# Designs tried in a protein design chat: VHH binders against o26223. Part 28

Target 1, 191 residues: o26223
Amino acid sequence: MKLLWTSQHIKVTVHIDGKVSKMDVLEAIKTRRSIRKYQDREVPEELIDKILDAAMCGPSAVDERPWHFIVVRNREMLEKIPEVHPYGAMVKDAPVAIIVCCDSSLEKIPGFWVQDCSIASQNILLAAHSLGLGAVWTGVYPLEDRVEGIRRLFSIPEHVIPFSVIPLGYPAENPGTRDLFDPDRIHLEKW

## First folded at step 1 (VHH)

Design v35 (framework vhh_vobarilizumab_d1)
Fold by ESMFold2-Fast, scan of step 1:
Structure v35 (fold): chain B 191 residues (1-191), chain A 119 residues (1-119)
Amino acid sequence: as target 1 above (191 residues)
Amino acid sequence: EVQLVESGGGLVQPGGSLRLSCAASGFTVSSNYMAWYRQAPGKGRELVAGISSGGYTSYADSVKGRFTISRDNAKNTLYLQMNSLRPEDTAVYYCARLFGELSFYFDYWGQGTLVTVSS
């Protein structure tokens, strides 16, 4: 019969509620790994939008939220990033990269924009992982040579500071599991 | 304790070949971004080649087509195959592990291995 399906199609849809379980928050945090090799496969704009929504939901000092984001899909521009970032070679092979920036005019407390942009960067990594993508944080700030290289490459204004470059894609590598819990770094009551 | 031990350096004539080895202990080479750096007398350190946990490789323009980076998971060892060697390849070669989950810099634990290219 034309309505006879393979057992594989039937089994894929079977769960207690008829849906595949989602990764919980602790699992996402513990299983996220830096991914530096990507499939030759486009990342849908819908997923990038979800990632950027998550990035903007982070806590920020006095709610200053100084972050701005540049989404780079242009192959020629991605290929130029390694020229100004010596540890960003993998960016040229990614289908997309997000540049996390701080608009210093939005800063209300001196220096806290670094924490704000770190939080946004980590949320990008976690959101990407939860959506089945891989990503890596490539460091820009506080290295002045990289800051100015990225600024020039993407025409970033003087009052805006490029903080990190995060390439994203469907992962083409599977790093092993880590268990990094170290009880010697936990002090009870006092140091 | 984390250790990286380089070996395989030596004196070779221009056009010759060498294979460098880097034996790792205290961590797994296949689970980390690994790299080879070199430093010639009076010059800064230069990234030569890198390899990700998934096998993505990158090379400095000066060595593309001549050098090949690889790893052996069973031996927990990183390799650099160097072909068509030139006098300007003369340097101490260091293997390095990317320290942590952020692509910022490499952590050097090895003492290096000297490569001299001269006639």
Scores: ipSAE 0.012, ipTM 0.335, lowest interface PAE 8.7, mean pLDDT 83

Design v36 (framework vhh_vobarilizumab_d1)
Fold by ESMFold2-Fast, scan of step 1:
Structure v36 (fold): chain B 191 residues (1-191), chain A 118 residues (1-118)
Amino acid sequence: as target 1 above (191 residues)
Amino acid sequence: EVQLVESGGGLVQPGGSLRLSCAASGFTVSSNYMAWYRQAPGKGRELVAGISSGGYTSYADSVKGRFTISRDNAKNTLYLQMNSLRPEDTAVYYCAALPFGYTILDYWGQGTLVTVSS
């Protein structure tokens, strides 16, 4: 059964600090920061849907699009992630996390699923930022213990590989922007 | 404020076609999830077709292959192209929007009646 909603029974809560505005692509890329502190506030399903829509828009090798996503909102499950991911402590404090996975049965060219899932992960981070949310990429693949731990925790099948865990929520920190341009990493015509 | 105005409904013969329009104001249609719902006499409202901010579309099984949802960004308008209409498609059709940043608030138009009858 699909849920139907109507504005007649809905109340809008105005959030003065949370400015939602449209951001151009370059601004989004340059101002996105890893966010590890989240407000105690649920992320609406509609925003998760928009983020996943954007995640699936990435280019993939031979258009294989091998990605699958697990959306985790269950507090007990989020609290177990740090047990199998040592640098994922912030995940337990996030209202939601997305696990990016590769379905190896969809792979058309060997090994390129890593690039495909990396692109999907970055699109999640950029889309979240553009919607006023904060997120951080926590690495799973290629660390065997983390891959196995996440697979076991979320009952992921043998042919599916967990790639990243991305907690997200409304930001409770503002680290500001960074000046990362390094001309020494640009070589003209030859190395 | 957000306004949705549907048009294009009417009486058509079985097998005929209609195009519904939903003119939006107070937000950008390309930045919001937009949908068409319908309500037949004596029944609840059901989702017919949806289009995400990214342009991805979804359809109810009963209309898939016959109906097409689309947007015109220059006109800030949502469309539903209905082909091969059947008597069971008779309903009031509603345009709905969910703006960026709001999941507990939806906007509905007044509806437009589609009658498929010989």
Scores: ipSAE 0.000, ipTM 0.088, lowest interface PAE 21.5, mean pLDDT 81

Design v37 (framework vhh_vobarilizumab_d1)
Fold by ESMFold2-Fast, scan of step 1:
Structure v37 (fold): chain B 191 residues (1-191), chain A 118 residues (1-118)
Amino acid sequence: as target 1 above (191 residues)
Amino acid sequence: EVQLVESGGGLVQPGGSLRLSCAASGFTVSSNYMAWYRQAPGKGRELVAGISSGGYTSYADSVKGRFTISRDNAKNTLYLQMNSLRPEDTAVYYCATWLGFTYPLDYWGQGTLVTVSS
């Protein structure tokens, strides 16, 4: 059964209403898709709390855990993101966005905060998907114009680096799932 | 290799219609968010219309009811149908897409000029 690659119209979430079935980790990883259109429906604070809890559970270099998160629900602020972030056009239509930041004062080993914040961002996407929400990762770092634009817009201190902007909401689109397995990228014993 | 090539711009009278096309190569239009932007002389770029991978559409308030964004999956082409054109719609129109999951890279066409005047 190749549902993951043969059907473009399968519901990504098991139920679109308030009823969610269990999704195992492998299923969540394989069926998560970038979602850029959202229902006009508020995301409960309890779900955001669960997502942020999951984000903070990622591994980090020397356990530095440099993450800080800005939760944006204000419509006027969401509408300003596309002005400083070209990939943020969909953010203005989302009920909420999470900005993943690095507090450089928490850095113990230079440069590894990028991997740390990448892991946090991916955990946000997976947690959102597992809870019946859709989300998309829009890149900020290392593009200096976007970093500075987001910093100014949200009054982020100089020692804090905005890494990604992740709009999320209840999905208003269903792109289906993809099969991305490529055996040519697997090398046995030698390159 | 990713390319976006716009066509269909031109001179049109107020109240007229134009259809813009954006021929895409190197990626699948139906699998990605795509948008039309415009830039009028002396102004910044503004979002005109967007379409998600799932086909959900959005429009700037200034063009709602007059413009329609669509795609032809077989031709891998994005369209903007512009009706009831006004002088203030005069601009260079660009199609755009964002590819990649971790760091989406933006791709833009070179633009097509739309002039609305008598």
Scores: ipSAE 0.000, ipTM 0.111, lowest interface PAE 16.7, mean pLDDT 83

Design v38 (framework vhh_vobarilizumab_d1)
Fold by ESMFold2-Fast, scan of step 1:
Structure v38 (fold): chain B 191 residues (1-191), chain A 120 residues (1-120)
Amino acid sequence: as target 1 above (191 residues)
Amino acid sequence: EVQLVESGGGLVQPGGSLRLSCAASGFTVSSNYMAWYRQAPGKGRELVAGISSGGYTSYADSVKGRFTISRDNAKNTLYLQMNSLRPEDTAVYYCARGLLYFGESPLDYWGQGTLVTVSS
């Protein structure tokens, strides 16, 4: 049998070689900003599909891939999110939001689903940015009242944990990039 | 600097047992995702067992219930206990280190392998 990682490398190389992009990976990472103001403009389904594909390409602990995603475009549902998430007011104005969830039945190692869903959330932010969209991560887990509020609002089963709500759209703000490099946080060979 | 050395392979009768060892140097096995792969004659390499830095284990369906992966942190050594061996288990067995903790990470270091023959 072939090595699992070799197959993954071949697929990644083919996708990279076949794609033309104006923003490379380092540029995307360095220039991504949280966007909380959106144009009144629809996001095409094709772009959401690309973003979710990227979200599922993240690494996960022992390959458990516990993530599930809810795509919310319904205006009435988006308008209810601030009722259960106090710092989610901007979701009301977004054309679409993605709710990142953990299916606990897929969890193989206790607690690592948080890292897995964090990686998926960050991939959504980076993919959105690379496609000319803006997005922001609004925290749900580990705040119990937000977890239960989102669960009730979207009929999420008890074995599934809502992790983050990520509104996205075409940006209506342009915050400057940040220079966050701090060499004092880098230690060579030892602390 | 980083080195993985497998041992414990050999000839065994069907239904027998073998314990493979993988001695690591230049890094700590308890801090990394570690795995056992095998390559049968005329086949590619396949994952048979993995262990995360947190100690969680996973197995290929073909070996589940028969093989056990473990580690000894004091000896910095990875093990594969193989029970109820079958002729189909004949292969060169390799230990490998994951680059990152996560299962989808590329494997960055491999040992030279140890031959297991299940025959006669």
Scores: ipSAE 0.000, ipTM 0.113, lowest interface PAE 16.4, mean pLDDT 82

Design v39 (framework vhh_vobarilizumab_d1)
Fold by ESMFold2-Fast, scan of step 1:
Structure v39 (fold): chain B 191 residues (1-191), chain A 119 residues (1-119)
Amino acid sequence: as target 1 above (191 residues)
Amino acid sequence: EVQLVESGGGLVQPGGSLRLSCAASGFTVSSNYMAWYRQAPGKGRELVAGISSGGYTSYADSVKGRFTISRDNAKNTLYLQMNSLRPEDTAVYYCAKIFGVAYPEFDYWGQGTLVTVSS
């Protein structure tokens, strides 16, 4: 699949069979869903590299870019994540997971690394979706037990903070569309 | 038109080294994910090494530490440096331009170059 830009900045995908499909950024955002069931099928390193490239393109406070990523494919390690992360049960069934971390030594403005890593996590979810994969965000920070559990499991240094665990794979479920637009949450000029 | 032309294959003894080259035309290697695949007799095709547009590299466990993928953007050429070669590395090696979401399928790949590791 090749991605190219039109004169209207519309993203176009060229399929290996010669077909063309069209998905703009708004449709990608609106159609992404949390996927917790995965096919027993390998995810190529090419796709993981593209996802991580996209993750690092997110904005960060004062351009501090504090993120580091751990890519986990080892079956035994994936199976241990639910022991330290109660809502990470689906991780054991995924072919791969990405752990988003903050290197506190790269922090230039205190506290904004949480927003930086949230942005990187969302970019991982959107990039995975655009490549035909499914993923789900699972929270680690600020829950102290999960932070320390993940740190110990993956030998993460004390100055590095695990933020999220994102399992991903080819989807084995197809949840329907959600209509989340609520005009009562929009205030014109003043509250 | 997209073309990939591999070279550098041959017969080498165990412990030896070879460097494979892949000359690309019709597109730019620096703006695409590029990879080396191989297919041994009686086995399926497998990914050996890849390099992203950003320069990030990945390797199959069986070759990690022995093989190095690189590119020369000015020459529009992809390389695979193979060190400490073993008989089990014997295969036809393919250069690929990967655009697909389905592994091991890709948009285009070359005709292959034979590497034989034997005494």
Scores: ipSAE 0.000, ipTM 0.102, lowest interface PAE 20.2, mean pLDDT 82

Design v4 (framework vhh_vobarilizumab_d1)
Fold by ESMFold2-Fast, scan of step 1:
Structure v4 (fold): chain B 191 residues (1-191), chain A 120 residues (1-120)
Amino acid sequence: as target 1 above (191 residues)
Amino acid sequence: EVQLVESGGGLVQPGGSLRLSCAASGSIFSINAMAWYRQAPGKGRELVAGITSGGSTSYADSVKGRFTISRDNAKNTLYLQMNSLRPEDTAVYYCATIHVEYGSGSYDYWGQGTLVTVSS
C-alpha cells in the first residue's frame, strides 16, 4: 500500500499491489457462499485493503458514507468475540475479522445508515470471494446485547454503532453451488 | 456456540403421538428462528416445521394439521408435537437454528438427532 496526497485538497489515495480478480460480477454474486472454516494462513494486508476499498464504493443515502471499519488480527481479541456474539464462534478460528461500524456523526438522513452498512458488508463478502477468500456476515445490529458487547470489547465510542462482524480467511470448506432463482417471487406490472 | 440436544423419539404405533424436545445451551435461543428437519434412510433431509422468534409457524404439506411446533424461550427448548403418526413419518428428527445473518438464510447448528419409528 502507497499513500499519496494532492495539492488542491487533502485527499488520501491508496494504491494496492496484488491480484486482479477475473471473476465477473454475476459469477461472484451467484457463487459466493458463507464460509465459516478457514485455513491456518495469514491474509495479506494488500487483500484486506482491496476489500475495504470495495466496501467504501457502495451506494450511500445522500452520499453520507457513514461506515468505519476495524480490522482485527489480534488472536486474543478474536477469541473474545464469541463471548459477546454467540454465533461468532468461527471468528476465533479466523486469521482476521472486519467490524463494520456506523459513525452516527456522519449521518445525514436518520436511519439510512443501516442500509449503508448492509451494502458495505455485502461488498466485503463479494470482494473477499472474488479474491479467493471466504467470509461470513455475523449480525450485530440491531441486537442490543451484541452491540454493547462489541462496543466494550473494541473501545468503540458511544456515537459509533457496530453493525456486523465479518471473519475472513482462505476457505477450508467448499459448500458447492445453489440455484435460488424463484420466478414466483417476480410480479410483472402489478402484484 | 450453540449446542442442541434432541430427545423424545421412540417406537410408536400408527395413529399414535410423540412429543420431541430440543434443548439448547446457547444464550440467544429466544431471538433465533428454529426448525425441525427429518431424514429417512436413503433420503435427504427435509424441513418438517419452522418457528420464528416472534412465534410464526410453517409446516411441510405432509405434516400440516398433524404436527405442531412450539418453543419455550424461558427453558431454551423447542418442541414438536406429532399426532396421527404414519409409517412414512419414520425418520431421524433433527432440530436446527438459523443464524441471524443477512444473505446466509441457512440453518447453522444441528443436533445429533432422535429416531422416530412408526410401526406396528
Scores: ipSAE 0.000, ipTM 0.157, lowest interface PAE 12.7, mean pLDDT 82

Design v40 (framework vhh_vobarilizumab_d1)
Fold by ESMFold2-Fast, scan of step 1:
Structure v40 (fold): chain B 191 residues (1-191), chain A 119 residues (1-119)
Amino acid sequence: as target 1 above (191 residues)
Amino acid sequence: EVQLVESGGGLVQPGGSLRLSCAASGFTVSSNYMAWYRQAPGKGRELVAGISSGGYTSYADSVKGRFTISRDNAKNTLYLQMNSLRPEDTAVYYCAAFLTGYPYLHDYWGQGTLVTVSS
C-alpha cells in the first residue's frame, strides 16, 4: 500500500489570505449530506488515496478487514452502472466512483462482513466530505440483480461480493444540513 | 460444475465416533463459507457446524465440544469429526457451500449421508 495519507489534520475551510482550516469530526458527521450533482472536474489521485486510507481504518469483526475497493474513472464504465442499478443514475455524471467489495476469502466470522463494509462505506463518505468533495452511497447488497449486474460489469470474481457504489466529485449542489436529533429515540436505563 | 459428495455415515453405538467427508469440485473450499446441517426423523433441518473462508468455526450448542469441523485444502474436502455420539445425533447429515454472500443465489447442497446412533 502506497497511500499519501498523513496524520495531519485535513484543511477544508478557506481563510482570509487563502489559508485553509480544519473540519472537526462532529462537524463532518453533522454536515455530511448525500451529493448527487458533481462539477465536471477531476478528483486528484492524492484525495482518492486519502479517502481509501480512511476507509481501511474502520473496525471490523475479529479484525477480518474483508474490504476491497475498485476505483472507476472510465467514463464508458460509469455510464453503464445505471443499466444494472436503477437508482444509480447520478454515477454516470461523477468523475469517479468507488465500489466497495467484500472478499469472502478474508471472512473469519460469518455475516459480519456486511457491517464491516458498511463502516468502510461510511468512512468514504465522511473522508470525502472532510476533503471538500461530495459523495453518495448507492446500495448494491443485498439486492440480487444489482450484485450480479455489478459483478458482471466489473469482472468481479464469484468469491467477492460488491456491496456499495459510491460516486464522488466536487459538489455542484448544497442541500444544507438537517436537524435529525430526536430525543424520543433515546431510552434511559431500559426500553 | 459444482458438486458436493458426502461419505462416512453409518451405524455406530452411543459413545462412538464417525468422520464425515464432503468432497467438493468446481470451486475452492478454502475460499467459501461451508457448513454441515442435519435433519433427524420428524424434525426440521438444523445447522450443526460452520467454517468461514478465513477458518473461523461455529457449532450448535447441542454438539459443541463433541464435533469438529475442518478442511483439507489440498484435497478440497470438508470434514466433520463426530465424537461421543448420542442417539439424539441420529440424522441425515448434509454438506453445504455458500459461494456468495447471497446464499439463495449460489448455495449448493450434497445429497446427505445417514448417521444412526443406537445401542
Scores: ipSAE 0.000, ipTM 0.107, lowest interface PAE 17.0, mean pLDDT 83

Design v41 (framework vhh_vobarilizumab_d1)
Fold by ESMFold2-Fast, scan of step 1:
Structure v41 (fold): chain B 191 residues (1-191), chain A 120 residues (1-120)
Amino acid sequence: as target 1 above (191 residues)
Amino acid sequence: EVQLVESGGGLVQPGGSLRLSCAASGFTVSSNYMAWYRQAPGKGRELVAGISSGGYTSYADSVKGRFTISRDNAKNTLYLQMNSLRPEDTAVYYCARVLYGSWLSYMDVWGQGTLVTVSS
């Protein structure tokens, strides 16, 4: 028997016979889309572990790495998120969501935690896409009502700031290709 | 003037190999996204392989593991090494400069093409 809630070194090993995505980094960046519709299919813990490992590999200001993550699989809790985040309706239909948080006690330089948590959030989106999953970033910070709503719902301490809620699952939609590159935004040598 | 000139096409038996070359003038291949496209008789131009300014490569699923895209910066030349050729690889092969990393939308310079025929 393992006491999962008390062990800081708990590891769950899941052998997945499935294929890992064969896309390179540029392909992953260019083809990632926000996914808001999910299959009625559970996401294996091993894939969540890989996504969170990737999230923690991002650069941070003065290597402060202030991020903490809450993994939510409980259907009752997922169904309550839209009550405090009005544009998070898709969260209740996702099999899992990750809440990206900043522990302000880990902050070494004021204000840069927003950039740090943005990087972690983007890595979650890219990692999910590379593993055949879909995800979407739903904004929490800097909207004070959403920050406090999420904090209360998940018993988040006052020194921790919820930054984003990212539902994810196997995609049930396939958005079309987008060409977003705009050469008018590139200036050579000077503005 | 900006130009691309392909060479190296020809008739080859199934299972054979060919190396295509694309000589660039008026710009530097190492500073641009470059790609190889092909068009079989009866239409349907398709992307075969691409290489970024940083040297990262991509391939169509139909050629992955058989074709290799590369460049020689000193010669300002793009290459496509084609191994284990199949009859369905028969096409006119074009090299293209892709502005701004868009492989399908922003091809601003094309070569004249070189014919590859795979037949027994």
Scores: ipSAE 0.000, ipTM 0.074, lowest interface PAE 21.1, mean pLDDT 82

Design v42 (framework vhh_vobarilizumab_d1)
Fold by ESMFold2-Fast, scan of step 1:
Structure v42 (fold): chain B 191 residues (1-191), chain A 118 residues (1-118)
Amino acid sequence: as target 1 above (191 residues)
Amino acid sequence: EVQLVESGGGLVQPGGSLRLSCAASGFTVSSNYMAWYRQAPGKGRELVAGISSGGYTSYADSVKGRFTISRDNAKNTLYLQMNSLRPEDTAVYYCARHPLYLGFTDYWGQGTLVTVSS
């Protein structure tokens, strides 16, 4: 069964691994890492609700907001994802995955749905990290075989395009943080 | 009180045409994503055609160019026009309500049999 999420499922307070997190936005952005190893622990419903709420808060071209989300907790379905997504092997070990989709019937300006769904995907990653979870963006679009495989596996209509599969869980690895600031990529006034 | 009732199935020769109807009650077809599925003997159900609330249509590759999905808002009815029918189109055809925000079909009709044979 797939669930329809509403704001009333969101709790007033959430404890992340036994404590309340006070990570600011810049810290979340700078310390988020792709996590591919997960603890054998379920992610509470209220945390998924918060993550999906954050995903829908992204800016969207001409406010088209074409995103739809499939929440997958069924272990048999999670185990089938690597069959249609070769680089999604870690998904079978995750307690939950979110599939970010574009409903092309909601598109108001051609082509910008890719940017819209990218923003939604990044918000999922940042929200998960801020809540003490680990996640990774596994690419589906624009690889036609992956798009068709995921669409078929989850009975996604042909006017809906699966964009990314994002497994989530409590992290079982800590790759540390990276200092990625490169001043050579900043040009003042002109190239 | 959602009900979907299919009609229009029957026996037809290869190359023939049939129009399937799906009468809906308890909701408005123009406000929902609606779909036609089919199931051949010994096989799972497959999506054949879909129409969004905005009127965007989609088709399985096997039927594209031959089948047309449409709706009549005044009659609250979904249609599937099937042209150039082939023996492999033989199946029970199901009308379905498929809300995209749920990501799954929440209501099915009882089905109507289409047999394509000489």
Scores: ipSAE 0.000, ipTM 0.103, lowest interface PAE 18.6, mean pLDDT 83

Design v43 (framework vhh_vobarilizumab_d1)
Fold by ESMFold2-Fast, scan of step 1:
Structure v43 (fold): chain B 191 residues (1-191), chain A 119 residues (1-119)
Amino acid sequence: as target 1 above (191 residues)
Amino acid sequence: EVQLVESGGGLVQPGGSLRLSCAASGFTVSSNYMAWYRQAPGKGRELVAGISSGGYTSYADSVKGRFTISRDNAKNTLYLQMNSLRPEDTAVYYCAAPYIWGSFLEDYWGQGTLVTVSS
């Protein structure tokens, strides 16, 4: 299993702003917000590796794990994303973006790859937040124009489906937290 | 209520062609991700081709350039056109719909149609 860790930086202790950040799972889930404004600062590769490690730890239907990831740091490429993704304007201002993809050759159960890649996307958002970064999910699939646009822009092969684009960086905004608990959506024993 | 019925399989020589059909009832193929899977004797089930509700298609590397997935919305039917067939394509081919409810019951999949590529 340790042979899967080809880079030593994946094991580096996470220090955020010179301190070890401690955020429990429930706090991370409840305080994560979509961040669309980023500081003009590079995200260390070590943090990207930790985020992708977390992404791959998500559950998947019949353990198919169909996800692949493209890490985009090239400014020219980031600036082209809004041309094929109308709601991805913030991507050009991010220091890095992760494109979550499905390798359809790994799919064992039709359609579940959407759920698998949604889970991976959420893990990216939570991991980024826990590491002091901000991120936002921007949808690609099932919107065909976005799927084809992203495919051509990043030379993605036909058996691989781009699912989401997640720009991330050190946050330059703090939207605060929300209290979203709604007991009317909870039914005991029956509908 | 949900049913998938595959047809079109058979015995064919290497280099030949077959067209598989999947007639769906109880749901709409145009509104769902649809796929073709295959299972060779003694092997696991593998994805062959898929088509999204938006018409986007994907193919396994082993069949690219040879197989084409399509649908006829008016007939609520999914197709797989198989060209340049090889002995390695011998398998039971299954039509499948995306998960509609909390189960992996057999109605999620069709019954399959056997394709044998041999002389």
Scores: ipSAE 0.000, ipTM 0.113, lowest interface PAE 17.5, mean pLDDT 81

Design v44 (framework vhh_vobarilizumab_d1)
Fold by ESMFold2-Fast, scan of step 1:
Structure v44 (fold): chain B 191 residues (1-191), chain A 118 residues (1-118)
Amino acid sequence: as target 1 above (191 residues)
Amino acid sequence: EVQLVESGGGLVQPGGSLRLSCAASGSTFSIYTMAWYRQAPGKGRELVAGITTGGSTSYADSVKGRFTISRDNAKNTLYLQMNSLRPEDTAVYYCATVYHIETYGDYWGQGTLVTVSS
């Protein structure tokens, strides 16, 4: 007997008819991987619209929904992102990128916009994966040089804060699955 | 819904080897943590080995070093390689999906009999 298996059973599955979804939520969460290599193939506008719809469905503090999105398809602009974001080299090879931004004028409770934009970013990654695309989250905020560089490059107003850059496309790599479950990080009823 | 079918059981001499297979159909195999259990006559079911979606493995102390669990997600198949078999390994072997308590419960196969001749 092993204690991990005597009191724990870990599996959650929902089967969705092909009419509404082809991948259930837990499958999407567990199989999503960061994708940094993309096919030389356009992403249809309809898929981008679905991804952004999903991004805006995230919860936000006091329902402030401070997020704005810039969709970048221009090759010259994508090629300039690595100049202001050193770890964003893969963005230049993506057919499209989404820049997640916070409009600070929409913020109702100070500081929670970071959580709001993090949730929106994760929804973009999951929605992209569920639609057969690959994406990767690259951080902008709170690194001042990256925030300033991205703001200047895309003419972002001073009251708007670029939070993340998410390149996406049809995957040209297939990384293996990961198991990150660590029961030592779970505490029952107290630390 | 998941249908599980075990195969590969049989009669083998002490010190011999067998490879069990478990074929899954009806649902997405790759998202399940999978396990092999066994039940000897007159005893309850005991966990033999488990494998997560990412390939991390765990083993009962009684089989550690002798048995190897593996999976092939492209073929929707779970395996148990059993080496250095002992008479006390005699049991019906079941494959199962591992479920979070309060969500779905376990899917079980019909079992495959392994008899170590003495």
Scores: ipSAE 0.000, ipTM 0.068, lowest interface PAE 23.7, mean pLDDT 81

